# Designs tried in a protein design chat: VHH binders against Homocysteine S-methyltransferase 2 (SAM4). Part 2

Target 1, 325 residues: Homocysteine S-methyltransferase 2 (SAM4), of Saccharomyces cerevisiae (q08985)
Amino acid sequence: MARLPLKQFLADNPKKVLVLDGGQGTELENRGIKVANPVWSTIPFISESFWSDESSANRKIVKEMFNDFLNAGAEILMTTTYQTSYKSVSENTPIRTLSEYNNLLNRIVDFSRNCIGEDKYLIGCIGPWGAHICREFTGDYGAEPENIDFYQYFKPQLENFNKNDKLDLIGFETIPNIHELKAILSWDESILSRPFYIGLSVHEHGVLRDGTTMEEIAQVIKDLGDKINPNFSFLGINCVSFNQSPDILESLHQALPNMALLAYPNSGEVYDTEKKIWLPNSDKLNSWDTVVKQYISSGARIIGGCCRTSPKDIQEISAAVKKYT

## First folded at step 6 (VHH)

Design s2 (from f7 with S31D D33Y; framework vhh_8fcz_2)
Fold by ESMFold2-Fast, scan of step 6:
Structure s2 (fold): chain B 325 residues (1-325), chain A 120 residues (1-120)
Amino acid sequence: as target 1 above (325 residues)
Amino acid sequence: QVQLVESGGGLVQPGGSLRLSCAASGFTFSDYYMNWVRQPPGKGLEWVSGISGSGYSTTYADSVEGRFTIIRDNDKKMVYLQMTSLKTEDTAVYYCATGRYWESGDYSPEGQGTQVTVSS
């Protein structure tokens, strides 16, 4: 293979920080794809014309997005599968069987790999159960979150991604609730056989969306100890406030000093409703240069962007990573 | 704890207009896709409209497109539904709801709702 296994590469290069892509859903929306659907950014892949017609407008847009992130300096990129659980797909698309679902995921992974080539790393992206119920930013999983069968929800996508050698890493994004975090960490190697990370959805004041502190999360991890799947490779924060994210990542580093971390915050842009354009936030406290330097100091090994981060943002992240590594 | 408080409903004649408001608290409002959903008397929930966290993207049910406009003010933590050309079939309790859920069925509203009655 042109690339080394991810964990081996990072072990051999202890100062290396990988640049992750930007916000795919918001970038596709910006490029004219209507993502207003429960399967979100996966919507263009549902149409058979995406696969059968090389002239498909959506196919060209998705290819161009991947190419623009690669040209900006991305070294590790995600499949477009944030809201692509079997439940979401079967309830909101013509796909009704596990066989059809597996074919969809295999085709999306193949497409992503073909876009990025063999020398780049590929993350199988998985959104939280909270995203399916529209609570990934509250963490409000109801009165009895411990009774939610997270495994059954994730199982079809996990079984598919576990078997796909084109994936280097499985990424659980925007996890907003401690019981979901505990469930993922409890799954053994038969359920999660690939390296994986957990990205946390956190408030601006530095706690998980459900109110759990970074210290409480660290205690859960310490209590589980050797019962945790050895493929658990990174913990981090994503789709979080740009301005507050360095302090949040540092609090996680202080709580878990030996844990490899990752961070990919929102852009911080604001929409001007009168001019109908996105504007830089004039109250933005820091540059990407400053934020990336702080992330690296806190032990981040993968840095990228989330909502409203564009190829230009990734180019600035890439430049800062090169400067500080 | 998420709190959503709807207001602005009332009695209006067919062809009239109303502006509904939803005041949000207990969460980072600008991170959330917001929806309006409605429940006509004796029927299930029906999704009406959605707006992205930034306000850039809006979506509408076919039954209301061209007549209703969804707006948000992130500084005030408010989402609004401007309703015009109201029809008797628009009679319902209207609720605002968090997240990207634009097809109503199983999602339970958080607030008390606001009653809209279209009748002469």
Scores: ipSAE 0.000, ipTM 0.194, lowest interface PAE 15.9, mean pLDDT 84

Design s3 (from f7 with S108R; framework vhh_8fcz_2)
Fold by ESMFold2-Fast, scan of step 6:
Structure s3 (fold): chain B 325 residues (1-325), chain A 120 residues (1-120)
Amino acid sequence: as target 1 above (325 residues)
Amino acid sequence: QVQLVESGGGLVQPGGSLRLSCAASGFTFSSYDMNWVRQPPGKGLEWVSGISGSGYSTTYADSVEGRFTIIRDNDKKMVYLQMTSLKTEDTAVYYCATGRYWESGDYRPEGQGTQVTVSS
């Protein structure tokens, strides 16, 4: 095939850093797609006109977004499936059966693969249980988070992605709670048969949203040892403060020096409530060049952008990766 | 196109109650998550509460859990915030907003908001 299996490629190229795409939901919103919906960036795929009409405006917008990230230098890209749990889809769209749900996911993966071609890597993107309950930024999973059945919540999406050979990697994003992290890390190779990563949702001062420290997370991983799924390939931080992210990733590196890391922060833009506009990041000390250099020094193997990151941001990330590798 | 109009704020004594309303138009209301966010004097936006489009999931900031209740009426295209046991710290301009905090890094209020003042 045009690309080597991801684990083999990275083992054969120990200094290689892959450039990830930018924030798909915010990019689609900037291009005129209304994503303010429980299924978020998946909303354009719910309409049958997306699939049946070659001239569909939404289809063209999604294709152009992928193409713009590719042209910016992206080498690994995500499916548009962050808030596409079976529960979210079946409660908030016309889709009511597991068969219809599987058809939707298969079509989205096929579409993503067709957009990026055979030489690029594709991530099956999965958001946390916390996103379903609107607690992805607090990590507050209630009084008894250890009793939440995370496996049953994730199972339909996981089973679909495990079977789809067009995916190279499964990405769990914005995990804000230690009990959810422990659940994912406890799943064996029969549940997670593809390489996967876990992106953590962290406060600016460098702890998980629920207050768990990087040292405590490292201890959980060390305590599991050989019990951890061998497909666990990367740990990192995503949708995190741009300015604070290099120090946070370095804390994770110090706690787990042998773990391959990843990082994709928010753009650093600030919303002006009086003018109703986003203002650009003006902090020149924390440019993409500086941040990417620090990420690479901390052992990052995949670097990209999250909320409000555009093809222009990815172009700057790509340039910095080439400069420092 | 999306319009959100907040109302129901006012002056109230500590320990009192208020019900805020948000009238939505210009979109398929039942398909969208709704949130209440607030801006205290001299501070940034603070997320208060969220409710899913289906009404299945509600969530609250720790500072308001057990005191505030978010409700929606999809037929009337309304979101409400029932506030009880109000504290001086709850003084803020309150906004309703679509979407999720992490998507944009912040909520984007559409309307002018409604002022809640908790004082003697």
Scores: ipSAE 0.000, ipTM 0.253, lowest interface PAE 12.4, mean pLDDT 85

Design t2 (from b1 with V98T E105R; framework vhh_nb_b201)
Fold by ESMFold2-Fast, scan of step 6:
Structure t2 (fold): chain B 325 residues (1-325), chain A 121 residues (1-121)
Amino acid sequence: as target 1 above (325 residues)
Amino acid sequence: QVQLQESGGGLVQAGGSLRLSCAASGRTFSSYAMGWYRQAPGKEREFVATITSGGSTYYADSVKGRFTISRDNAKNTVYLQMNSLKPEDTAVYYCAATEYYGSWRYTYDYWGQGTQVTVSS
């Protein structure tokens, strides 16, 4: 294995900022894969033809997506497993057993590792309970969110990823509710035995989607203190407004000045070449150069893109990271 | 494949209310996430609100608390109730539909022709 363990590499290189890949789901959609499904970007992996036919069109598209992100400068990349909980898979695909589910995840991780090679870091991507119920951008988990059994929901995917040495990091994305955050932070090393990060789903006003402030989140972390799983490696924000994201990350840095941070926002906008119009969230008033510079100043160690970010966006992020580190 | 037709636009005084409707035809409406976007002169098209097939709603910060999106699957129609209208809300409002589960991540596959909303001071 040519790469050092991630935590050792970053400790040995305190000024290094890793470039993360872009928005896989939206990129695959742009490349013609129909991701309109409860398992989202995992849908091409559900078909046996993806695995048995080396000439599969979907297989070639996924491989080309990884290759384009690598060529753009990505150094750490995600498995295509955002909406791939056992519950989501077993309710919405032909897969019905834990054995079949583990085989699917193992094959996806193997495929991702083969695409990126041994020199790059690989994140096992896990979406929130909120993504399963389509509330990752509202944080509305109902009247009694503390009664949701988050551990049982995450357990099959966590147990699989904990055992897989091809993964360097587990990434919990777009966590929009304080009770889900508290649940993840409560899990000890026996439950989360691999380095992990938590990406927060944050409103443009700089609060968690459910209204929890950065100060309240910081207090939860401070109250846990040395009881926190030592594998908790990064806290950050993802799939957040492009223009507002630097100020939000700075607020998190001010609340938790010793915490290693990460950020990967939405692109802000996308141009529809057929209709020749700019589509939603046209709030991209700044350049990646400006945003990346501010992220680095706030202590970000991993920077990438979320929804609607392309290899071109990652190329701009990579150039800015090189310029400011 | 699906066709969208907006109605309910017009001229209204600041502080007033207006309800936009969007009728869908051609495909099964209940499986679609439905959205409203607007475009003012000289500006790019911006997000206003979306409602998923499951009924979850998302709003732009500029309209939260003033606008309400809803749907009637029996009538294949999505609505935008606009209250406390401001001159800044003046724009062409577009209805949009996608088969994907609604969130900030998705572009819409189908678009209506738009309906003009003008808010005078």
Scores: ipSAE 0.000, ipTM 0.165, lowest interface PAE 13.0, mean pLDDT 84

Design t3 (from b1 with E99R; framework vhh_nb_b201)
Fold by ESMFold2-Fast, scan of step 6:
Structure t3 (fold): chain B 325 residues (1-325), chain A 121 residues (1-121)
Amino acid sequence: as target 1 above (325 residues)
Amino acid sequence: QVQLQESGGGLVQAGGSLRLSCAASGRTFSSYAMGWYRQAPGKEREFVATITSGGSTYYADSVKGRFTISRDNAKNTVYLQMNSLKPEDTAVYYCAAVRYYGSWEYTYDYWGQGTQVTVSS
């Protein structure tokens, strides 16, 4: 193998911070792929022409996106599988069977690994149940969120990723509700057999989207103690406000000082709902240099970008990581 | 690009029913999750109900059991059946076509003009 196991590499290199890729969905949209679909950024992989036709325009676009993030300095990258649950795929595509679904996921992982090569780390990206219902930014899971069968929802994707040696890490992204977080943390090594992280979806004021505080999240983790799956490797925040994210990550560090953290915020652009375009934020108070320095100070081991972050953003993150490590 | 047009609002007595419709044009309707939101004067816009492109439905606690969201992809229309209406349901009701990413500020990128619902006691 060209790369060491991720946890061993980071333990052997305690000052190392890995640079994560940028926002794949928004980047593919900028490159002309129509991602406004329940399977989001996975949509180009649904067409058989992506796989059978070497001249596929979408295939070239996805390859160029990975290549541009690598050239920008990305060292760990995600599969394009944020809204790729079995439920989402089977309800919104021609795929109807578990066998067809497993074939799709295996092909996407193979494609991602081939794009990035053997020396880079690969994350199997899993979005929350909240993304399926368009609630990952509200955390509103209804009256009885404790009765949601999160395991059955995640099981097909999770079982596929557990078996795939091309993946180094499983990433649960934008988790906005405490009951979903508790469910993931309750799964033992037989259910989650690979290193994994949980990225939290948080309000600008530093609470989980459902209103749960960082102190309450830390208490859940402390209460589980040695019952927590030993594969739980990082906790962090993603797709969060650019300006507020350093203070939010620091609050998590203060609550859990020995936990390895990660952060990958949105670009700081503001969406104009009337004109339906993205605009620069004139209230953007921080640079990537400042934000990355603060993330590293708070114990971040993986830093990247989320929505509207481009290869240029990743280049700036990479430069800041090199400067402060 | 997606254009949304609501209809079916009006004045109704407490305990009554109304059916709201939202017709979509411009882009492919079936690929979007569709939602209903409401805003009373001087209040923030509040979530009411959503239906995914696959047909899964979700409701705010305040309307669960009283309101039903549905869609007809052949007609590019989403509906909100409102039963057992209360004075507290008085608001302008907005139809939204939902984008599947981003913060709350840019999750709902296409909105209708709204339709007024007034429930008298």
Scores: ipSAE 0.000, ipTM 0.283, lowest interface PAE 10.8, mean pLDDT 86

